# VHH binders against Guanine nucleotide-binding protein alpha-13 subunit (gpa-13), part 29

Target 1, 348 residues: Guanine nucleotide-binding protein alpha-13 subunit (gpa-13), of Caenorhabditis briggsae (q4vt39)
Amino acid sequence: GCNSSSLNKLQVPEVRASRSNTPASQKSSDQSYSHIRLLLLGSAESGKTTVLEQVRLLYKQHFTESEYFHRRAFIYHNIFKCIKSLCRAMKMSDIGFADPINMGRSQSIIADEENHYGIFSKELAEKIKCIWADKSMQSLYARRSQFNLNDSAAYFLNNLDKINTLDYKPSDRDLIMAYVPTCGVQNVIFTASNQSFQLFDIGGQKIDRRKWATQYEGIDAIFFCLAISEYDQKMNEDMVTNRLDDALKLLETISEEPMFATTPIYLFLNEIDVFCEKLDVIPLSNYRKDFPGGDQDDALDFMENLAVAALGKRDKSLYRVYRCIAIDTQMMAELLSTVFKDIMKRKR
Below, E stands for the ipSAE of ESMFold2; O stands for the ipSAE of OpenDDE; V2 stands for 0.75 times the mean of E and O plus 0.25 times the DockQ between their complexes.

## First folded at step 13 (VHH)

Design k47 (from k41 with L34M; framework vhh_lunsekimig_d3; at its last look DockQ between E and O 0.94; V2 from the best seeds 0.82)
Fold by OpenDDE, look of step 13:
Structure k47 (fold): chain B 348 residues (1-348), chain A 127 residues (1-127)
Amino acid sequence: as target 1 above (348 residues)
Amino acid sequence: EVQLVESGGGVVQPGGSLRLSCAASGFTFRYYAMYWYRQAAGIERELIASISSGGRTNYVDSVKGRFTISRDNSENTMYLQMNSLRAEDTGLYYCARAPSGTTKTAWQLSPSEYQYWGQGTLVTVSS
């Protein structure tokens, strides 16, 4: 089940447009599935959904008006959630605001129990802007990993004036940067290099092995997203389990799954930008005792080695490892082109 | 659009120095490894220097101690300082960007794997 725990009932009906919820299991008998079937896997914040959105953007999938509406609502919600989280973090910190006036503003935001799926009032928008502009808040933001803030928070907060308009329509960049929790299985059909592909994104569901056996038959390749920047972060569910360790364990589980024994895994070491930035302020050695030390390149190599180790005894021919920034459309265009070509080569 | 533009080539005497530049645009420069290649007349293009996204440098033996590869991420520019130039250094010098997402080192990459090259800048070392 979607750990619906902390997402209060999204009042905005997920009218996800008719993405043909064709369950991966509907073996429509007759149509010789001319589609190459791809399974997208990764932790909730690994960037897997971003990869899906990049595929949609790059291969000319148009968003419906309903989809725009839904994403817009989530963008507002996420902005408010982020600023509230920052305010709470500030409160818990002994730092205090550089401008004392922001204390009252912060308290007001923390006390606000509304979900805010729409345009902010002028007053609220001003509070958010003032709090965000506070020098102490910016200092706190530099340590945002300590309180599991969304990586897109700064992007949206910096663009609040653009977003907080009556006629706001999310840009392609906004759509890429927006985090929308995936509920259920999302399916995207697209054409690349004159081949039809079907990409399945399985949201938030614990990999039920029983369900996998029936639902994931005929998968031609697995895309696995790993956010390497999460080396210092804990899972929200228990506040104990390291996110990176959990993701690596998942990778191991997938790699060892008999049904995927011959299925190529394309591993995306994602968020290298966030990772590199964190290294400057949060030493990797503080969280990974097995890291021998070194520079940025050493740290990236180390993360790659951890991921490769998690693949275990898998044949080298059955996996590819890439370093990526999923939110970088240019990078992803090139990378995905390479990946799709490789997949096609394997099917010949 | 991804663009790489080399500059700084010219004619120089043996023992002289040149500084080449490669101006990059259309991609997030700081997250890519960059490479210098050169091609002498009648010879295949060869990798001569590499710089990682983190600034780690490597050189072929023929240019070690004489050439220095560097980058300025703020200017989206890579450089090649060439000192103690020799007649054998004569050739067309190319800037190349690493393929997106690659985990291969510079020496593991074939020229065919590169998607983006500059047009080259000519270096002539002659007495």
Scores: ipSAE 0.849, ipTM 0.958, lowest interface PAE 0.5, mean pLDDT 88
Fold by ESMFold2, look of step 13:
Structure k47 (fold): chain B 348 residues (1-348), chain A 127 residues (1-127)
Amino acid sequence: as target 1 above (348 residues)
Amino acid sequence: EVQLVESGGGVVQPGGSLRLSCAASGFTFRYYAMYWYRQAAGIERELIASISSGGRTNYVDSVKGRFTISRDNSENTMYLQMNSLRAEDTGLYYCARAPSGTTKTAWQLSPSEYQYWGQGTLVTVSS
């Protein structure tokens, strides 16, 4: 008899404070020796959790069996949540399934109120596969800006047969793609280039200045993740606020925070692969009237300029901007090595 | 492992032509800008041509109009077509991949910022 948790309980913004067994802040009399302390920030689904997982894989290679079980459970949950969301979107769109039999399957999925944290029955797996393969569903998925799906949805849905086996053990790539929500304060202590680092993820984008003052006083650098591909996406919370605009506002708030006035910001412009693939299908100018047009290089430069503008008057010496694909482990290995070396060169 | 392998160099008379290739592996080629550098004896490597992931090209003035950079993402290969070759074009030609994460153009990067270099292919322009 396992207890099920709703996604909202795992990703719900902090009500008053985040707490964890890992020490996130100590009083000045108990300050940590020699750790370079990094704060990981970004909007929900910015890829900041993926950056945390990359650090774990690249610098701390072992996941416990409990962690594997937990992530595997979320993979099943995410597959079901995604197909259910697509079914609801199909129902609302006045577009019928190409195969009429899939309407009945879709209604069955929508009516299913169970949390699915384990292997799917043969019957359920077949429904999911048939619905996903439907040509009308695939056409709807191509227009995914309308329903705010997890970016990993197609990855897992395309691999359902492999995943829905008793012997399935998540690969490193599956772990990266799983998008496990951050709850509370998470941190990782690791060594790069003979220097100890501590990376904190505080599990939300809402600003609570009391948390920053007490828990994150000695932050040496900020990692800020911004998913540039989300220029066409709305916030899950209200379905009105543009995700990119919200992320830019958060960045502006962080850049203007007095406690971070001399703290360098390492800005990761994430999902450049998805961004570049979207440009021909979902024009940037439809969502950013200030974009004057141009090729892929012009669009990437425009997004960088938006992010730099959100930094306001921050001195150029106090930020770095990077383009990345957080799910690309080779790219992230090289990028993080560069970033950690840059942080170490800044030692006062 | 990331590898960049140049080929196509050789000895050619002034005014002749050569086509260089750079075979790439170990990374997702289509998301990286690619560059050609050359190194003459006793001189630091110099950037001569760039091609972005989207296909936009740029050249140093000394090769503009004579050299053409191109890429084939399906073959993970970058090319440099070298026409109207001159004695000053003699040197080792290296392919380079944009550093992961960079927002700098090729012309803003220094050679020390690159993570990977090939071993080069020698071009000799002599009578």
Scores: ipSAE 0.714, ipTM 0.893, lowest interface PAE 0.9, mean pLDDT 81
ESMFold2 (binder alone), look of step 13: mean pLDDT 80; pTM 0.786

## First folded at step 15 (VHH; framework vhh_lunsekimig_d3)

Design k48 (at its last look DockQ between E and O 0.86; V2 from the best seeds 0.78)
Fold by OpenDDE, look of step 15:
Structure k48 (fold): chain B 348 residues (1-348), chain A 128 residues (1-128)
Amino acid sequence: as target 1 above (348 residues)
Amino acid sequence: EVQLVESGGGVVQPGGSLRLSCAASGFTFKWYALYWYRQAAGIERELIASISSGGRTNYVDSVKGRFTISRDNSENTMYLQMNSLRAEDTGLYYCARAPSGTTKYEAWQLSPSEYQYWGQGTLVTVSS
């Protein structure tokens, strides 16, 4: 009788969006600057949340203390999750640690069932640092795509001493690099080029098509994030479905959705940096038999073609495709500026 | 701030060679396509060479076989090796960076006005 260990539903505290009941008072003739409404879509870990964070950063949105606290907690959790994953991967590998002492440290981390949403003990932090500094571990990390490690793992592990402090406040870069699961619908209002925008991020909830119809009424544009680096990765939910294929299918579904027939789609081919790095170690042809072969440029062109094909019969005037690195703030600043100008031009 | 700085221009005799450099700063150099433009006196600025982030190169016919565009990502520098120079090659040479997000479909079709970042140019004079 295989005891189905009840995966304790991590009750992610429902951050009750405080409905500021601003009383319906005075009809001030406030020219209701009608917000341009933007829908942010993409698979889990596509970088959509990063795009949202970039928007917040670039357009001077302030985080609440609660938001900081939440992000901080997830940063710690993610660091521990990453190191634990690395330790497990090492255990499964025939490589072994360069320093044999790290074997015991690794076993300790694997055996630790705590989620660690806060500051690590000195002992734990030291274990993490020693394991991460191991030469064999670094070699394993170079193959991190094989065990679905977060791309920001190295960033946070390298900055552990700065993070693991009592007064730690996430930097803007930390916030951009942090993977925080979106619970529910996040809404960000911001001003760009003297226009008010409202960006909606719909968390990984299975897009219940039925719920979409009511929630997505009046959308002026769609931002779709596609992580092209996920060509070798499987979905965590079933460990069978290819992440890129799933994302492309989602794009196709969105593009063919009647409610979005006239809604422009801005497609962000994200993580070109990770993609290009992976190509050196993980040939695209191993996962995409339809790839005719070639160099980095050929591979990027191929991904672009896949994405455009997923848009199907959509009018060319109703989509834009961009290559991007969502974690690159300067690149995103330029790109978003271009996109917003295009959106405004379409509304005129 | 994004900066592009051209250098290496000068006076050279017909048949001579020059090597231009474009030093870049203020952006992640390795992820952008780069371009060389030139502008002769009284003529509009023209695209003459491009190099992708992956190192794919393109040339206009007038410089094919004579000019070589290259890049060093470690130094954030693009180069233009110019051989067999002709009087018609005289002009101001400009370095440009592709806009963020540029795709394969747009890379060679960009108008000069679509480039956000230009260098100040370096003068190449081919005279006997």
Scores: ipSAE 0.810, ipTM 0.947, lowest interface PAE 0.5, mean pLDDT 87
Fold by ESMFold2, look of step 15:
Structure k48 (fold): chain B 348 residues (1-348), chain A 128 residues (1-128)
Amino acid sequence: as target 1 above (348 residues)
Amino acid sequence: EVQLVESGGGVVQPGGSLRLSCAASGFTFKWYALYWYRQAAGIERELIASISSGGRTNYVDSVKGRFTISRDNSENTMYLQMNSLRAEDTGLYYCARAPSGTTKYEAWQLSPSEYQYWGQGTLVTVSS
């Protein structure tokens, strides 16, 4: 099966090798010489899957009925994971529910180990709805960035009754707001500004660069997603390694790779919303001793400088650095348009 | 659809004050740097003040100490308080929004053609 989330990488899943050995370039070997080929990289939960979904949405890619069903399943899963995380946060903070009945409901949610890829039972849906409506939970949710939650949780939880029906069809916004892990190698062919592009998304397993390097030749640009909000987060696989440090090391590795020596890297410093909201209550200096302090602008500039430092000696003409919120479709539409135009200018 | 709408212009005597507003819609206001530009007759549009998403401000020398840029993220509105107005301040005042994804490159490094969205302008006339 396909690996999902960072925890699955540590489980040594039996399909790990097949994902690493399914080269994206093989699918595109029969395509036009004029296709601009893009490689999408980043750690799990960096937002790279959301960037892919934004490209699919903005450039009119068809979603099959099977894909809608698959995405719907993850919407249920994400709702359950979010409410469970919030219930755990209430318990760890020793905050009591405004309605004492919700304590029992919360314990039931925490104890539930099902993945919930389908419609919630009436009983479960009622528990989630009641917990979500609790005044103490709403107060806790206002501080959601402390739990590394973005706006997507409230988005789905506020619409639970509509979502929890057999006839539910995800909207375009629902597809963007839902996290769906990338399994295997995926690619999307699309047209932007009268130019054909092919974007390769390689799911979470590390690849043997020597064995597939010739199959991934001709990459015209790299999109690298980096979730800057993760400065206080540990890897799920070991609960020791800092997620931001791991992502910066990956970026350094990509920047130093000889096959990409002349390949421009487009950095997407993602989750600036979660990052900036978190600064108010989780100071960056608590986790980055090299941060000299300052306001939100100083913290954002610091993160940009960290990302640029990870690029090492890479020539300035061979990278661009952007701040983004991958779930913000208007922002991403403008940003991607700018990026594609810059890439086309380089290909003259 | 991204929209920027300036207001607050008018006729003022030298030494007077005006407060300009720029109402924004169609994007998540608080995550974008914003700018005030002015265009006097026969002169290229010039940047006069900027405010970052975090509220940090910058000014050109000719308006420092006289103009104050501010923003209210709750109301999706940017302001320019103009005090001690001079005849040379006469012109059309425009607000602009930073391109999506902008990092430490300030608008001072961007040409006016690189901004995707401008307001319609509000006229400020400083005369007796």
Scores: ipSAE 0.690, ipTM 0.877, lowest interface PAE 0.9, mean pLDDT 82
ESMFold2 (binder alone), look of step 15: mean pLDDT 77; pTM 0.775

Design k49 (at its last look DockQ between E and O 0.93; V2 from the best seeds 0.00; counts 0 for: unsure alone 64.3 < 65)
Fold by OpenDDE, look of step 15:
Structure k49 (fold): chain B 348 residues (1-348), chain A 128 residues (1-128)
Amino acid sequence: as target 1 above (348 residues)
Amino acid sequence: EVQLVESGGGVVQPGGSLRLSCAASGFTFKWYALYWYRQAAGIERELIASISSGGRTNYVDSVKGRFTISRDNSENTMYLQMNSLRAEDTGLYYCARAPSGTTKYDAWQLSPSEYQYWGQGTLVTVSS
């Protein structure tokens, strides 16, 4: 009798968006600056949340204390999850630790079933640091794509001493690098080029098409994030489906959706940096038999072609494709500026 | 702030050689395509060479076989080796960076006005 261990549904506290009941009263002739409505789409790890965070950063959106608290908690959780994943990967590997003492440390971390949404004990932090500093661990990390490790793992592990403090407040960079699962629909209102925009981020919920129709009425443009680096990765949900293929299928579905027939799609081919780094270790041809071969440029061109093909019969005037690194704030600033100008031009 | 600074220009005799440099700062250099433009007196600025982030190079016909564009990502510097210089090569040489998000479709089709970042230029004079 296989005891189905009840995965305790971590009730992520529903951050009740406080409906500020601003009283309906004063008809001030507020020129209802009609918000341009933007829909942000992409797979769970495509970088869409990073794009949202960049928008918030670049257009001076303030985080609430609750938002900081939530992000902080997830940063700790993610750090622990990453190191635990690395320890498991090491255990499964025939490599072993360069320092044998780290084997016991690793076992301790693997055995730790706590989620760690807060500051690590000194002992735990030391274990994490020692394990991370191990030369064999670093070698394993270079192959991190094999075990679906978060790309930000190294960033946070390298900054553990700064993070693991009682008064830790996530920096802007920390916020950009942090993976925080989006629960529900997040809305960000911001002003760019004297135009008000409203960006909607729909969390990893299986886009129930039926729910989309009502929620996405009046969308002026779609931002679609595609992590091209995921060509060698499988979805966590089934460990069979290729992440890139799934994302491309989603893009196709969105592009063919009648409600979006006239909605411009801005496609962000994201994680170019990770993609290019992976190519040196993980040949694209191993996962994409349709890749004719070539250098880094050929591989990037190939990914671009796949993405454009997924857009199908969509009119060329109704989509734009960009290569990007979502975690690069400067790049995103320039890119978003270009995109917003294009959107405004279309609205005229 | 994004900066591009050209250097290496000068006076050279026909058949001579020069090496231009473009030092870049204020952005992640390795992820951008870079371009060399030149502008002769009374003539519009023209694209003469490009190098992708991956190192793919392209040249206009007038400089093929004579000019070589290269980059050193560790030094954030792009180069233009110019050999067999001709009087017609005289002009101001400018370095430009591709706009963020540039795809394969855009790389050679960009108008000068679409470039956000230019250097100040370096003067190359080929005279007997």
Scores: ipSAE 0.824, ipTM 0.952, lowest interface PAE 0.5, mean pLDDT 88
Fold by ESMFold2, look of step 15:
Structure k49 (fold): chain B 348 residues (1-348), chain A 128 residues (1-128)
Amino acid sequence: as target 1 above (348 residues)
Amino acid sequence: EVQLVESGGGVVQPGGSLRLSCAASGFTFKWYALYWYRQAAGIERELIASISSGGRTNYVDSVKGRFTISRDNSENTMYLQMNSLRAEDTGLYYCARAPSGTTKYDAWQLSPSEYQYWGQGTLVTVSS
């Protein structure tokens, strides 16, 4: 869910030195730079929201109280969804809880259809804590790569007492670790290396050619997030379509779009950590018959080649490919610095 | 703060052995490729060995079979075991970390000036 209190406006670039009807009431410019406009794309679970959060953190963006409320609500929701998913995984694996009383608690949580956007009742918080502390549940969580569970689950569940208070305000790391749906088009204006940037995030909706012409004129570069760890996952919408295949098709569509023919694409091959851990348990060859086999480096190279192939005939000067772990702030700080410098070189 | 600290250098006779260490901090060590460079007096730094995040190794021909690069991700430390040392192995040994985002196409094409972080080096002297 979107929050209608968000003020998501497209910041137009400074008018060129042609004829301009800019009104005299135009706000004074505190900056002498034109904004470089970036479009952030990727599938819902690609980590693009995490990239946005890293930009906000690293370039000192302030969150409004409305934004903190929205994100706090989703932290509660995500905690509940995580424990519910763990309970379902325990049930499907036919693993018994170490404490039998947790079986009843687990069934209660599975049956609960509420979204839980606020603090948990004392009763619910106790259920969550008892289930999470169960030794069998902890053993299941240790194997979380088999269940495609988010690494953030332990982070929030271990801190439930502190989080489950009326005065809880998410920390910067809480914001990085939390999943929050992106609704509509959002933008962030920030400064990196003395240049102003405007990053547009398209939430929740598939890219539509009609919307591109209307909303995305003058995009200087595309950030495309691709979660390579999703080679074994199906789309939630139909539970048939492979998530990696869908993401590669989206990349192909963007690369072939005439509107973006000269727009450089910065491709982030995300979730390297989850990918490498999955290789130990879920062989890539089970899902990609074109993978010839090999070690971790061969698998990473294969995924990179697969993503580059999706770019088709795009000139090599019009894309860059990076391996990343979007939740790793130090890595992202260095990577984004490199990316922004490369973008600025193109604009010189 | 990212730091790389080399140690283990010293004076050794030809045919001898030394073990170098590179202690790393300030980043998630296991997800980065790591490198050993060597600099002899009056010469630019040369890449001599690499180890990927997955543990795959590569060596310049002059050290292959004599040097072994390894890593201990639990200790955030890379090693270089140097055996059968020769006088021409004398030099200052540096460790380096791959730039963030590095893909398979960058490892052996990087100029030494493109690395974000270097250690101070550890001196190896091979002398009869």
Scores: ipSAE 0.715, ipTM 0.878, lowest interface PAE 0.9, mean pLDDT 80
ESMFold2 (binder alone), look of step 15: mean pLDDT 78; pTM 0.784

Design k50 (from k45 with L34M; at its last look DockQ between E and O 0.88; V2 from the best seeds 0.82)
Fold by OpenDDE, look of step 15:
Structure k50 (fold): chain B 348 residues (1-348), chain A 127 residues (1-127)
Amino acid sequence: as target 1 above (348 residues)
Amino acid sequence: EVQLVESGGGVVQPGGSLRLSCAASGFTFKWYAMYWYRQAAGIERELIASISSGGRTNYVDSVKGRFTISRDNSENTMYLQMNSLRAEDTGLYYCARAPSGTTKTAWQLSPSEYQYWGQGTLVTVSS
């Protein structure tokens, strides 16, 4: 009698977006500063959430205690997930640990089926630190694209001692670097250049066209994040579909959507840093046969051209393309300022 | 705060050489294209050399073969080696950083699109 151990569905607490049912009633004549409505789109892990966090940071949006708690929990979970993934990758590799003692530590982590949403034990933290410090592990990490590791893994692993404290509160940088899956529709209202903006982030949901029609009516501009570094990566869902190709197809779909025929698209070619670093160890030509070859600049130009091609027959006046590193707050501050000015200019 | 500080200017005889430096701070230097401009007295500021984040270089015809733009990302510094200097090379030399996120080449950018300039360093070529 094979006792089917009931995998307890971890009820990810549905952060019920409190539908502030502000009753529609009072037409007070207040000059309703009409929000410019922005739609944030991109594939999973494209950096769209990072862009949202940057907007929150730059325009002084305060997080609730609940939001901090949630993000903290995910940071711990992500750290553990990352190290476990690295341990599994090492096990599958023929490389082995530089220090043999790390083999036992790695096995212990792989065998750990707990979801760590809080502070690690001293023992676990030590295991993680020792494994991460291993020279062979660092070599493996340089090839992290092969097993879809989060690009922020190194950041958090390097800061484990700061994070693994009882009173840990995520810093602004931690929040930017953390990958928190967006559940549902997130809405952020902020003011830039004396204009009110409303940014909508639609997480994880298959773009249901039907939902788009109702939710995206009156969008003034689209922010589309494209992680160009994903040229060598496959989708986790099927391990066959190339992530970049999927993202480009999404861009094409959005660009051709009739409801967005006159909606300007701001395309963020994201993760320039990761892309450039990857080129040194993972030639673009191995994954893109249509790449004629060349240096880093040629490769960047090639990616830009792919993205522009995905925009199809869209009028050149209705899209802007930017190269960015979404985790670079200074860069994003300048870039977003430029974008907001352009949007405002279009509305005049 | 983003800062660009030029140095290395001075007085040199025709045929002489100078090396200009632009020290950058307040941003991640390695991800930005950088530019050298110069402005002669009574003349509009002109682009003379560019270097991409990847190290691709371009020059105006008047300085080709004489000037070399380079960068050291570890030092956050851009350089302009100027050889075979001429009287017409006299002017204020400015360092500029590319606008964040721009896909425009150096020659597609207008000076008004630049947010960050150095204060300039004076180069005087005289007998």
Scores: ipSAE 0.840, ipTM 0.959, lowest interface PAE 0.5, mean pLDDT 88
Fold by ESMFold2, look of step 15:
Structure k50 (fold): chain B 348 residues (1-348), chain A 127 residues (1-127)
Amino acid sequence: as target 1 above (348 residues)
Amino acid sequence: EVQLVESGGGVVQPGGSLRLSCAASGFTFKWYAMYWYRQAAGIERELIASISSGGRTNYVDSVKGRFTISRDNSENTMYLQMNSLRAEDTGLYYCARAPSGTTKTAWQLSPSEYQYWGQGTLVTVSS
């Protein structure tokens, strides 16, 4: 969808905040072991990129002007992809716009195949604003969890006039809500509670995992992001493979990897908000026949048990499970503080 | 800044009723379980009621049938309706929010895991 879906397949320049992930930074005898080293993993659209951005912002990592330009480009792209996705959803649902003029605007948006990494023309911006303000579109958006969307779309669409200016500078909130694909290894070095950490974000799951052992020796903990809202979603690549099943298989693979046999896994069950709101319309039991039914708490417990089952025989001391909403900065600030303290306690 | 502010305490006679409120700010209220604790003089705080983000409630036996916890996510407020009050209900009443990320129920949490507490509202039940 608009905040974290499909962007990994787009050709977009990526801006690096640090040069810490270069081979030269890993060649010194002891430099790579002066930090607590964290590996950030998860399927595409799991929210792991958002976790990285939360760390950068919460731990005072400065963005360069070049990085702000790249983030701004993705904000425009996200806005366009979001409104296009909503127009497609309205068309697929055979819902008519309250203002008939918006049907033509919607067809124009759907037909537009540009990626829109820059400010919108006055004409396009007006189309987007008119479609978004349409009462039928607002009613459709109220059901956004059915499209695996969260609050990011409304956040940007409600502020289009401010954003669609040449001098627009993204706020911290804007940066968190925007999805930026990771095309290479990102490496963030930061300090939490007087301890230096190094967080590695590997862009995608298609690289040879045996090379992780040769390039990322001495990983102290794994952050694994699992988007539990995806129980009804198919992979974009084949439209057959269930996204949740694929993510669970990846977790199983990581848990059984001999290189990580004693490495604690911090499991983030992400998109709690989308999951819980989706349950009202898309019953979990329709996709998980092993779910016995129950209320929201029963569904959350089931998803937690499903994720823990994917860890297989891993000892309980070697994993922690958390519920999160990665775009919620207050929640993530508190959660990450707890996680870093737990990691430091293990190392003492 | 996360804040939890209790209100609605007061002096009532045995058998009376009070309605407590906990106004929350600085976080996305609807995604957190919320708890009521009480503390009588010289005693540690006691969990008395919980409400999950999904609305599931639980109570300690001594208040079941007399107290009702509820929440209004549009007002970011948790409530405790207290009926048939007894002298032993006298104390400071605190609201608490589940720690971020927790998978634990209220009964599984230790006091050191809470990041935020309200300041308390005094309930006095006396003849």
Scores: ipSAE 0.765, ipTM 0.920, lowest interface PAE 0.7, mean pLDDT 83
ESMFold2 (binder alone), look of step 15: mean pLDDT 79; pTM 0.779

